# VHH binders against Prephenate dehydrogenase [NADP(+)] (TYR1), part 25

Target 1, 284 residues: Prephenate dehydrogenase [NADP(+)] (TYR1), of Saccharomyces cerevisiae (p20049r14to297)
Amino acid sequence: KVIGIIGLGDMGLLYANKFTDAGWGVICCDREEYYDELKEKYASAKFELVKNGHLVSRQSDYIIYSVEASNISKIVATYGPSSKVGTIVGGQTSCKLPEIEAFEKYLPKDCDIITVHSLHGPKVNTEGQPLVIINHRSQYPESFEFVNSVMACLKSKQVYLTYEEHDKITADTQAVTHAAFLSMGSAWAKIKIYPWTLGVNKWYGGLENVKVNISLRIYSNKWHVYAGLAITNPSAHQQILQYATSATELFSLMIDNKEQELTDRLLKAKQFVFGKHTGLLLLD
Below, E stands for the ipSAE of ESMFold2; O stands for the ipSAE of OpenDDE; V2 stands for 0.75 times the mean of E and O plus 0.25 times the DockQ between their complexes.

## First folded at step 26 (VHH; framework vhh_enristomig)

Design s1 (from r3 with D105V; at its last look DockQ between E and O 0.36; V2 from the best seeds 0.00; counts 0 for: pae O 3.3 > 2)
Fold by ESMFold2, look of step 26:
Structure s1 (fold): chain B 284 residues (1-284), chain A 121 residues (1-121)
Amino acid sequence: as target 1 above (284 residues)
Amino acid sequence: EVQLLESGGGEVQPGGSLRLSCAASGFTFSSYEMSWYRQAPGKQREWVSTITSGGDTNYASSVKGRFTISRDNAKNTLYLQMSSLRAEDTAVYYCAKDTGYGWRVYGEDYWGQGTLVTVKP
């Protein structure tokens, strides 16, 4: 069996190398205009480089689309019809609805759809990191087990979700919190003040160090990650709107000096956020 | 807004040397892989060299050993030192921010205006 990878960005390359190191046959491509360049870059690689996704698709039993989320529909429309009968197809995008829609629209009906999302960056050791596996369509009894056997080499903590569950969780946990920190950074840039460079020899609390680290990690990601989380996920739109509304309401209470109403709202939010949590906090 | 401004092109005799520069602004230069491409008259643009944010370099076989890519992250500047120039090196040279690998959208839109290198007969 042969694994195809369409797209050799950082994550596609990570998968290609992991799979070949584990002994799988892997055929890869990117854009045709990059073929000669990639042949030089990866002349010593264990995977086979081919000119385009038609050549990948006609030879592969499992195809992973590792492409920019905003292009998934166009690329699947181009290469999906070249898939062999019964081929397993998946992607790596961080928002699954558009990816699933593209697969359902353009793939031959006899293809299975089993897709993944690595919840880490491409430079992180994959062992122990969350890997979401979505078995959307399995018409052949061996397809799901085959994908699981391929993914085993990553040594990740496998999490099985539907695409709906994945997109809702991602919107709730990633898109909104990223939007919050990005909004703070945008405000800092607008007023030309970055709070953690203000004054030397100031008190450095443990909580301030956590805030700095989270902010830097979120801003270290490239914009295309945020486009996949914030722009293409409909649940993210609603959650980000709610964040913006709530931030404005709290600010309005502060500037209008409505101390009791502010306190009541924060106490209700506190009760919800803590839920069943009874242990020590990060800095305890 | 991303801006890339190439300079240092000109006319040179065969076997000569030139140093190209690319002044970058509007993005965090040190975080991005940077590349040089070239386009000869009537031909498609071709890749010349790439340098990663960590300083690792790769070259097209046609220029390996003759060209050296480098970067100065403090000055937001990309360089291409060209030596042993040949007539086939005559082209407009472009610097580029990012690559389009994985059909990445923004890597395709961030190219400079180019600087002409002419190797005299």
Scores: ipSAE 0.250, ipTM 0.569, lowest interface PAE 2.5, mean pLDDT 83
Fold by OpenDDE, look of step 26:
Structure s1 (fold): chain B 284 residues (1-284), chain A 121 residues (1-121)
Amino acid sequence: as target 1 above (284 residues)
Amino acid sequence: EVQLLESGGGEVQPGGSLRLSCAASGFTFSSYEMSWYRQAPGKQREWVSTITSGGDTNYASSVKGRFTISRDNAKNTLYLQMSSLRAEDTAVYYCAKDTGYGWRVYGEDYWGQGTLVTVKP
């Protein structure tokens, strides 16, 4: 069996190497215009590098599109029809709806669709990390078993979801997280008071450090990635709307000098989220 | 914000040596793969060398054996030692940080302003 990977970004490369190390035959490509460069860059790699996705598609039993959700439609439209008869096709996108739609639209009808998503960054060890496996369309039970066997080499915690469930879950982490930490960062920037400029005892705690680090991460990276995920994920819309609504309502209470009502609302939220928990949430 | 600042460029005679530096800030330098690219006048930007977070190195065939990429994580600095320089090595050299996304797009990578290397007889 041959595993095909279309897209050799960090996640694609991670998978390529892991599968190769596990003894699978792996054939990869990225953008055609980068073939010569990548051939040199990965000359020592054990996976096979080919010029384009057509060559990957014709030779692969399981194809993993490792591209951004915003590009998945175009790329699948181009290479999808070249899929070998009976091949399994999946992706690594963080927003599965566009991926699934692209697969349904452009893949041959004889292709099975089993897609995955590692819920961690490319620099994180795959062992013990969550890995979503979505058996969207498979005509043979063996297809799913095969994919499971391949993914097992990651030693990840496998979680089985529908693409809808996946997108709902990721929306909670992508959309609201982006909104919240962007808001925090913006606030800090506006007032020019930052957590690290405050006294040592101010905002003390592991959770606060995590918040700051996540905020800084968002601002240190291209913000459009997080924004794009929030926008392209339909499940994120509700989260963003609710966040905006809640923020507006809280702000309104502040403007109206309704201190008690504001306090009550915040405490209610605290109770809902943390229950009877006291002290620091993280040891620090 | 991710910042990459290249330095060390200049004019050198064929056969000469030059060491480029790239000062990185705004991210955990040690955790990321770093690369050098170059762009000659009228040509497309081309990959020169990469060093992984683990210290593995790769080189373009055109520079292999002549260039050495290295990094000092303590100083958040990327280096490119160039030796046996040739006229065809004349270019603006760029330090790059990959974004880590699944589909390679040069425009989405982080680049410095570049440093000019001119190899003239």
Scores: ipSAE 0.035, ipTM 0.475, lowest interface PAE 3.3, mean pLDDT 86
ESMFold2 (binder alone), look of step 26: mean pLDDT 80; pTM 0.807

Design s2 (from r3 with R104S D105I; at its last look DockQ between E and O 0.09; V2 from the best seeds 0.00; counts 0 for: pae O 7.5 > 2, placed apart)
Fold by ESMFold2, look of step 26:
Parts: C-alpha cells; structure tokens; sequence
Structure s2 (fold): chain B 284 residues (1-284), chain A 121 residues (1-121)
C-alpha cells in the first residue's frame, strides 16, 4: 500500500520522514511551481517527490492533506477527484470542521475519511505526544485498522474523537490562551512599552523566561497555527468571548476597589482549575 | 509590496449578475495563481474559485456553472463573473494572491480588503 502526502510544510515533512523510516512507501507533493526547488532540497530523502497532487492521488491508498484549514477546500477540490476507488483520505488541520466539509463535498463517495491531528509541533519528538484520530467515514472494514497501523510508527498516545469533540476541546485549550497572549501584546503596543526589554533588573526569574518564550512563539514563529483556530472554529469564538468578559469583570473589581470580592473570585477560580493539582510545576 | 484591490460589489436582485474585479500590483501577476474567497455574515470564510497562471480554472461546487473566474495579465486584473445570483451568495468577496510554500502563508499582503455583494430576498 502507498501513503500519499499533499503538502510538505513542517508537519507533512515530519510525517513523510517518520513513515519512510518505518518502511512505508510514501509519495509526496507540494505546489507544482516548487517542484524543482523541492527535488533539490530533498534529493536525499527516502520519500518519492512527484509534481502535483493528481499524481499523489492516482497512486495512493491513503492520502494525508497536510495543509492549513484556510486552504483545505481549494486543495481538496483540485486533487480529491483524482483519488482511487476506496482510498482512505485525511488531513492534519488544527480545526476539523472545514476539513471534513471539504472532504464530504469533493471526494469520491467511495473514499473513506479518517483524519488526524498531532498535538505537538514538528520539531518535537512524537513519542508519547497526543495524536487525535477521527474515524469519520469507514465503508471498508480494514480502513481503520490500516490507519492505526500506519500511525503506530509515531509512538504517540492515540486519542479517538469525533471532529466536533476535537474542535470543542481544541478551542477550550488553545484558543483562550492564544487570545490572552495576543491581547497582552496588543496592549503593550498601545502603551508603547514591552516590559521584558526594559532591562535585566525587570526580568529576574525562570517564570518570566517562560512567559517571554510563549509570547515570542505566538507572535514570531507559529502564530498562524493558533490564529487559524480562532478564526475558523465557532467553539473558539464562544471561548474568546468568555475570556474578554472575564477580563473585564476582574478589571471592574480592581477599579471599584473590591478587595475581598476580587480575592474570593480568584480563589474560586484557583480551586476549580488547580484544586486537584499534586506534583511538580514546570520549573520545579 | 503586494496590493490587491477588489471592486464591483453591490446590491442585486435574485437571478441577477455582477462582475467583480481585482487590481493587482507589487508582484509579477502573470506568474501567480489567483483565487476568490467569500465570507457571509456569521460564517467562516470559504474558497470560491481559483485560476492558475496558465488559465486553468476550478470552482467550489456551490458556484460551479454560475460563476466564471478569469484574468487579464496585460491589465494585472482578476475577474469573477457572477450569474444566477442567490441569497446564499451574499458575502464579502476577497481577492487572494496564492498562498506560499506549504499552502499556509497568511497576511494582509496576500489578501484584498474585500467587496460586498448583497443579493436581496
């Protein structure tokens, strides 16, 4: 059986290399105009590079679309119809609704839809990291087992969800923290002060290094991953609204000098979020 | 600097027609794939149509047969001819220069500001 990967961004490349290292046959493509550049860049790779997604789709028994949610509909519309009878198809997007809609709209009806989401970045060791597997459409009894056997080489902790469950959980855990850090950056820009660059006397601890690193990553390197969830996931909209409301409520208690009420609110939140916490914190 | 400026939106009765334009500058227009996207009130932005540098076209199933994408490389202009318009076509329409390596580059430099199309009930 042959595994196809459409999209050789960071995660597509990770999957291609992991699958070939495990002995799977892998055919890959990205945009056609980059073919010559990519052949040179990956001349020593064990996966086969082909010119476009038609060539991947016509040759593959399992196809993974490794593209962002904002592009998935266009790319599936272009290459999905070239899929073989009975091909298993999935993606890697961080928001599954647009991906599932694209697959249902454009794939041949005889294709199975089993999709994934690695809950880690491409530069992290995959072992022990969560891997979401979504069995959305299985018409052939061997399809789900095959996908599980392919994904086993990642040595991840496999987690089985529907796409609705995935999008809700992802919004609950990622969208709110993303919105919080972006909002802090926006506030710093408005007041023209970035507190961690004012001097070493104002940046004393390991905890501050963690805050700086998270802020830098969100603004500098992978912000589009986090922003895509906020834009394309209705559950994320609800969570961001709650964040904004809660921030305003806390500020109101501060400006009204309601010390006891503020303390009680924060202790209640602490108990709910961390009341069962035992063991070491990140920097301990 | 990549600049994309959409125009041609407006109000139209059901079954009517509109032609959208997108004036492009700041890059070699003829070398790039160009797309239209749309965003209806309360909905996610969705892909509408794409035309390659060589003129090959593709369409979302919801608009196929009613919309025609085209380009004029001499005028650096992308077009969307919309016919048989329905209430469901009401949206802000965006012109997009194709995404970069890995189909995943976002930014205002790759998207226009949009033009509103309203199809009256």
Amino acid sequence: as target 1 above (284 residues)
Amino acid sequence: EVQLLESGGGEVQPGGSLRLSCAASGFTFSSYEMSWYRQAPGKQREWVSTITSGGDTNYASSVKGRFTISRDNAKNTLYLQMSSLRAEDTAVYYCAKDTGYGWSIYGEDYWGQGTLVTVKP
Scores: ipSAE 0.017, ipTM 0.328, lowest interface PAE 6.3, mean pLDDT 80
Fold by OpenDDE, look of step 26:
Structure s2 (fold): chain B 284 residues (1-284), chain A 121 residues (1-121)
Amino acid sequence: as target 1 above (284 residues)
Amino acid sequence: EVQLLESGGGEVQPGGSLRLSCAASGFTFSSYEMSWYRQAPGKQREWVSTITSGGDTNYASSVKGRFTISRDNAKNTLYLQMSSLRAEDTAVYYCAKDTGYGWSIYGEDYWGQGTLVTVKP
């Protein structure tokens, strides 16, 4: 059987190499206009590089679209109809709703849909990392077994979810995180007081260091990645809305000089999050 | 923010040598594959060379044997040593970082401003 990968970004390339190393036949493509360059760039690669997604689609038993969620619809619309009869199709998008919608809309009806998402960056070893597998639409048990066998070569921790569950989880981890750390960063910038400028006994480390580092990472990277995920993920909308609402309410209490009510609300949140924990977190 | 700043461009005679540098910041340089591209006047941007985080290198056929890509992780700097330069090597040279998402990186998002190399008698 042949695995097809459409899109040779870092994650696509990672999968291509891992599958090839595991002994699978792999056929890949990226944008057609760059075929010649990529042919040279990946001349030593063991996977086959072809000019476009039509060629991948016609030859593949399992096709993985490794493209951004914002482009998935257009790309699937273009190459999806070229999928051979009975092929399995999946993706690697971090927001699955657009991906699933594209698959449902543009793939032949005989295609099975089994999509995946590695919950780690392209430079991280796949071993032990979470890997979501979504069996959205499969006619044959063998399809799922095949995908599982392919994914097993990543040595990842496989987690089985629906695309709805997946998007909810990613929303919780990405949207709220983005909003929170942007808020912190903005606050620091506004007051011109930063954690690293505070006294030695401030921000002891542990959780605070993690917060600072994550904030800095977000600001050091292109923010639109996180923002885009938050915007395109319907589940993220609820998280963002709740965050905004909560922030507004807290500020309202401050403006209204309702100290006791504010204190009570914050302590309630503290209790909810930390329970009986006292002292600093992550001291070890 | 990811920053890529190319330098070292200039005018050189055919057969000459030139060394380009790319100063990188805003990300863990040592963890990423880096590439050089170039764009000649009136032509599309083309891939020149790539070096992986592990130090593996690859080159376009047009520059193979003449160009050498290298990196200094301690200095967060990417280099392109060019030798035996030809008129057809005249171009703006760009340093690039992989996005890690979707398609291979082509565009302006993770590119420097470029440095001009002119090869003329």
Scores: ipSAE 0.018, ipTM 0.236, lowest interface PAE 7.5, mean pLDDT 85
ESMFold2 (binder alone), look of step 26: mean pLDDT 80; pTM 0.807

Design s3 (from r3 with D105T; at its last look DockQ between E and O 0.58; V2 from the best seeds 0.00; counts 0 for: pae O 2.7 > 2)
Fold by OpenDDE, look of step 26:
Structure s3 (fold): chain B 284 residues (1-284), chain A 121 residues (1-121)
Amino acid sequence: as target 1 above (284 residues)
Amino acid sequence: EVQLLESGGGEVQPGGSLRLSCAASGFTFSSYEMSWYRQAPGKQREWVSTITSGGDTNYASSVKGRFTISRDNAKNTLYLQMSSLRAEDTAVYYCAKDTGYGWRTYGEDYWGQGTLVTVKP
């Protein structure tokens, strides 16, 4: 069996290497215009690099599109029809709706659709990390078993979801997180007061450190990645709307000098989230 | 904000050596793969070398055996030792932080302003 990977970004490369190390035959491509460069860059790699997705598609038993959700439709439209008869096709997108739609629209009808999503960054060890597996369309039970066997080499915690469930979950973690940390970062930038400029005793706690680090991470990377996820995921819309609404309401209370009402609302939220928990959430 | 500042460029004779440096800030340097690119006048930017966070190195065929990429994580600095320089090595050299996920987005990488290397007879 041959695993095909279309897209050699960080996650594509991660999978390519992991599968290769596990003994799978792996054939990869990225953008055709980068073929020569990549050939040199990955000359020592054990996976096979080919010029384009057609070559991957014709030779692969399981194809993983490792491309951004915003590009998945175009790329699948181009290479999807070249899929080998009876092949399994999946992706690694963080927003599955566009991916699934692209697969349904452009893949041959004989292709099975089993897609995955590692819920961690490319620099994180896959072991013990959540891995979503979505058996969207499979005509053979063996297809699912095969994908499971392939994914097992990641030593990840496998979670089985529908693409709808997946998108809801990711929306909860991606959209509101982006909004919240972007807001925090913006606030810090505006007032030019940062957590690390405050005394050692201020904002003390592991959770606060995590927040700061996540914020910095967002600003240290291309912001459009997180924004794009929030925008392209329909499930994220509700989260963003609620966040905006809540923020507006809180600000309204502040402007109106309704201290008690504000306090009550915040404490209610605290109670809802943390219950009877006291002290630091993380040991620091 | 991610910042990359290249230095060490200059004029050198064929066969000479030059060491480029790239000072990185605004991100956890040690966690990222770093690369050198170059762009000659009238030509497209081309990949030169990459070093992974783990220290693995790769080189373009045109520079293999002559160039050495290295990094000092403690100093957040990327280096390119160039030896046996040739006229065709004349270019602006760029330090790059790869931020690509999935489909490679060459244009989405972080680049410095570059440093000019001129190899003149």
Scores: ipSAE 0.040, ipTM 0.517, lowest interface PAE 2.7, mean pLDDT 85
Fold by ESMFold2, look of step 26:
Structure s3 (fold): chain B 284 residues (1-284), chain A 121 residues (1-121)
Amino acid sequence: as target 1 above (284 residues)
Amino acid sequence: EVQLLESGGGEVQPGGSLRLSCAASGFTFSSYEMSWYRQAPGKQREWVSTITSGGDTNYASSVKGRFTISRDNAKNTLYLQMSSLRAEDTAVYYCAKDTGYGWRTYGEDYWGQGTLVTVKP
């Protein structure tokens, strides 16, 4: 069996290397314009590089689209029809609805759809990190078991969700936490109170250093990606509204000196978050 | 905020040498692979060299043996030592944190402003 990877950004490259190190045959491509460059850059790699996604698709039994989410529909429309009968197809995007829609629209109907999302950055050791696997369509015996066997080499903690569950959890976790840190930065700017200058020793071992570093990272030049996801996701709107309501309620308890009510509320939240914890966390 | 600032470009005679620098800030420099790219007038961007976080290097065939990539993680600085320069090396040189692979759009890559290298005939 041959694994195809369309897209050799950092995450696609991580997968290609992990799969070849585990002994899988892997065939990869990116944009045709990068073919000669990539051949030189990865001349010593164990995976096979080919010129385009047609060549990947006609030779692969499992295809992973590792492309930017804004282009998933176009690229699946171009290469999906070249898939072999019964090919398993999936992607790596962080919002699954558009990806699933593209697969349903453009893939041959005999293809299975089993997709994934690594909940870590491409420079993190995969062992022990959460890996979401979404079995959307399995028409053939063994397709799901095959994907599980391929993903085993990552040594990740495999978590099985529907795409709806994944998108809801992602909206709850990533959109809300980013909105919270953006709101803190906006408040600091309006009051003209800035966090202390970061240094390697300022908050050594301290949680406050982590909070400031996360805020600076979110305010980096990637902020429009996160803001775009929050603005266009209706589930994220509900969660952000609840965040604003909860912040206002906590503030009211503080001003009114309602110490017992504040403590009780925080303890109930702690019990919910940590009392039912089964190891599923959506983290970078 | 991620920032990359190239410097060290200029005019050089054929066969000459030049050292480019890229000052990086706003991210954990030592954790990321870094690359040099170049773009000649009227031509597409071209990969030149890459150095991994672990220090492994690779080069485009057109520059192999003439260019040396290095990094100083203590100073958050990427370097490109260029030797035996030729007219075809004339280009704007960019350092990059991400490569734009995976069908990335404009603004998804972290590129510097570039520094012009001109090799005179």
Scores: ipSAE 0.272, ipTM 0.553, lowest interface PAE 1.9, mean pLDDT 80
ESMFold2 (binder alone), look of step 26: mean pLDDT 80; pTM 0.804

Design s4 (from r3 with K97R; at its last look DockQ between E and O 0.01; V2 from the best seeds 0.00; counts 0 for: pae O 14.4 > 2, placed apart)
Fold by OpenDDE, look of step 26:
Structure s4 (fold): chain B 284 residues (1-284), chain A 121 residues (1-121)
Amino acid sequence: as target 1 above (284 residues)
Amino acid sequence: EVQLLESGGGEVQPGGSLRLSCAASGFTFSSYEMSWYRQAPGKQREWVSTITSGGDTNYASSVKGRFTISRDNAKNTLYLQMSSLRAEDTAVYYCARDTGYGWRDYGEDYWGQGTLVTVKP
């Protein structure tokens, strides 16, 4: 069987290499205009590079779209109909709703839909990392078994979710995180006081270190990735709205000098999140 | 790297027979459709025959009944057995990897360099 990968970004390439190393036949493409460049770049690669997604689709038993969520509809509209009969199709998007909608709309009805999402960056070893597998539409149990077999080579921790569950989780972990840490970063910039300029004891604690590191990561990376998630994920909309509402309410309590109410609200949140836990959450 | 190398071309008399071979490398040969094309002097390249990965065959009307396409997956080789050759069969014959997709003028993505077949008295 042949695994097809449409999109040779960082994650696409990661999968291509991992599958190839595991002994799978792999056929890949990226944008057609980049074919010559990529052919040269990956001349030593063991996977096959072809000019476009039609060529991938016609030859693959399992196709993984590794494109940005914002482009998934267009790309699937273009190449999806070229899928051979009985092909399994999936993606790697971080927002599954648009992906699933695209698959439902543009794939042949005989295609199975089993999509995945590695919950780590391309520079991270796949071993032990969370891998979401979504069996959205499969006619045969063998399809799911096959996908599981393929994904097993990543040695990831497999998690089985619906696309709805997936999107909810990603909204909780990515969208709200983005909003929160942007807020923190903005605050630091505004007051011109940064964690690393403060005394060693001011931000001492594993949780605070994590916050700072995540914030720095967001600012150092492509911001549009997180922004895109917030925009395209319906669950993210709710989270962002709630975040904004909560922030506004807390701010209102502060300016109204309602110390007791503010304290009570924060303690309630603390209790909800941490329960009876005291001390540092992380050692260092 | 995908490579296709044709062989077996040469001169033959009208009514004669010739067998062309195409050696394939750099890809899983058994998974692909393969095709023969030919180009006569001063003419456009024309499709001759296709064989699917499953072994189904198709021929141009001009060669049907005279030519036979076959494949040996173990040897990664495509064949074209030509019989009852005619002057009009004179051409450079090309082997091509065929994806089986017809969204373009040609579904082929790789071509050999070709082998010359000359039919003359």
Scores: ipSAE 0.000, ipTM 0.220, lowest interface PAE 14.4, mean pLDDT 86
Fold by ESMFold2, look of step 26:
Structure s4 (fold): chain B 284 residues (1-284), chain A 121 residues (1-121)
Amino acid sequence: as target 1 above (284 residues)
Amino acid sequence: EVQLLESGGGEVQPGGSLRLSCAASGFTFSSYEMSWYRQAPGKQREWVSTITSGGDTNYASSVKGRFTISRDNAKNTLYLQMSSLRAEDTAVYYCARDTGYGWRDYGEDYWGQGTLVTVKP
């Protein structure tokens, strides 16, 4: 069997290399305009490079669309009809509804749809990282087993969800960050000052500008939709309750002048939540 | 925040040498595959050379044996040593971290502004 990868950005390249290292036959493409460049750049690669997604689709038994999410519909519309009878097709996007809709609309009906989402960036080791696998349409019983066997080489922590569950869970895990920024704006409204309105700060550094822009964007765009889901989802309630509890505990340490305890708690949280971050911080 | 700044371009006679540098900041340089590209007037941008995070190198056939790519991860700097330069090597040379693969939209600033290399006829 042959695995096709449409798109050789960082994540698609990661998958192509992992699959070939595991012994799978892999055929890849990107934009036609990059074909000559890629052919030279990857002349010694174990995967086969072809000119376009038609050539990938006509030769592959499992196709992974590794393209930017804003282009998924267009690219699937272009190459999906070239898929072989009974081909398994999936993608790698972080929001599954548009991807699933594109597959349902443009793929031959005899194709299976089994898609994935790696919850890590392409520059880290895949071992132990969460990998969501979504068995959306599996008309042949062997398809799901095949995808699992292919993904085994990543040595990821496999998580099986529907696309609805995936999209809901990702929305719910965002609920606490939205609640935090909405709470900041509410606090500013109650005090009746916004820091820059005092006229003391005529400009902010990069970090302060980022904070202001995030707050404005959250207040200006779709917060009521996300808040509605957070209100009705028990998991979101738990996350918001933990946020409120933690904020209260930090405040108590501040008003009691427990500087060492505050520092120790913050360093512990930093290590547990961010301690695996190995790159430069955004503004440092 | 991601910044790539090329330098070391200039005018040179045929058969001469130049060393290009690319100072990188705003990302973990050592984790990324880095490339040089060039664009001559009226031509599309073309790939020149790549060095992986592990230090493996590859070259376009037009420059193989004449150009050497290297990196210094301690200084976050990418290099291109060019020798035996020809008139055909005249171009603006770009340092790149990402080339738009995977149908990424234009506008990501993971490319430098370029440095001009002119090889006199």
Scores: ipSAE 0.290, ipTM 0.543, lowest interface PAE 1.5, mean pLDDT 81
ESMFold2 (binder alone), look of step 26: mean pLDDT 80; pTM 0.806

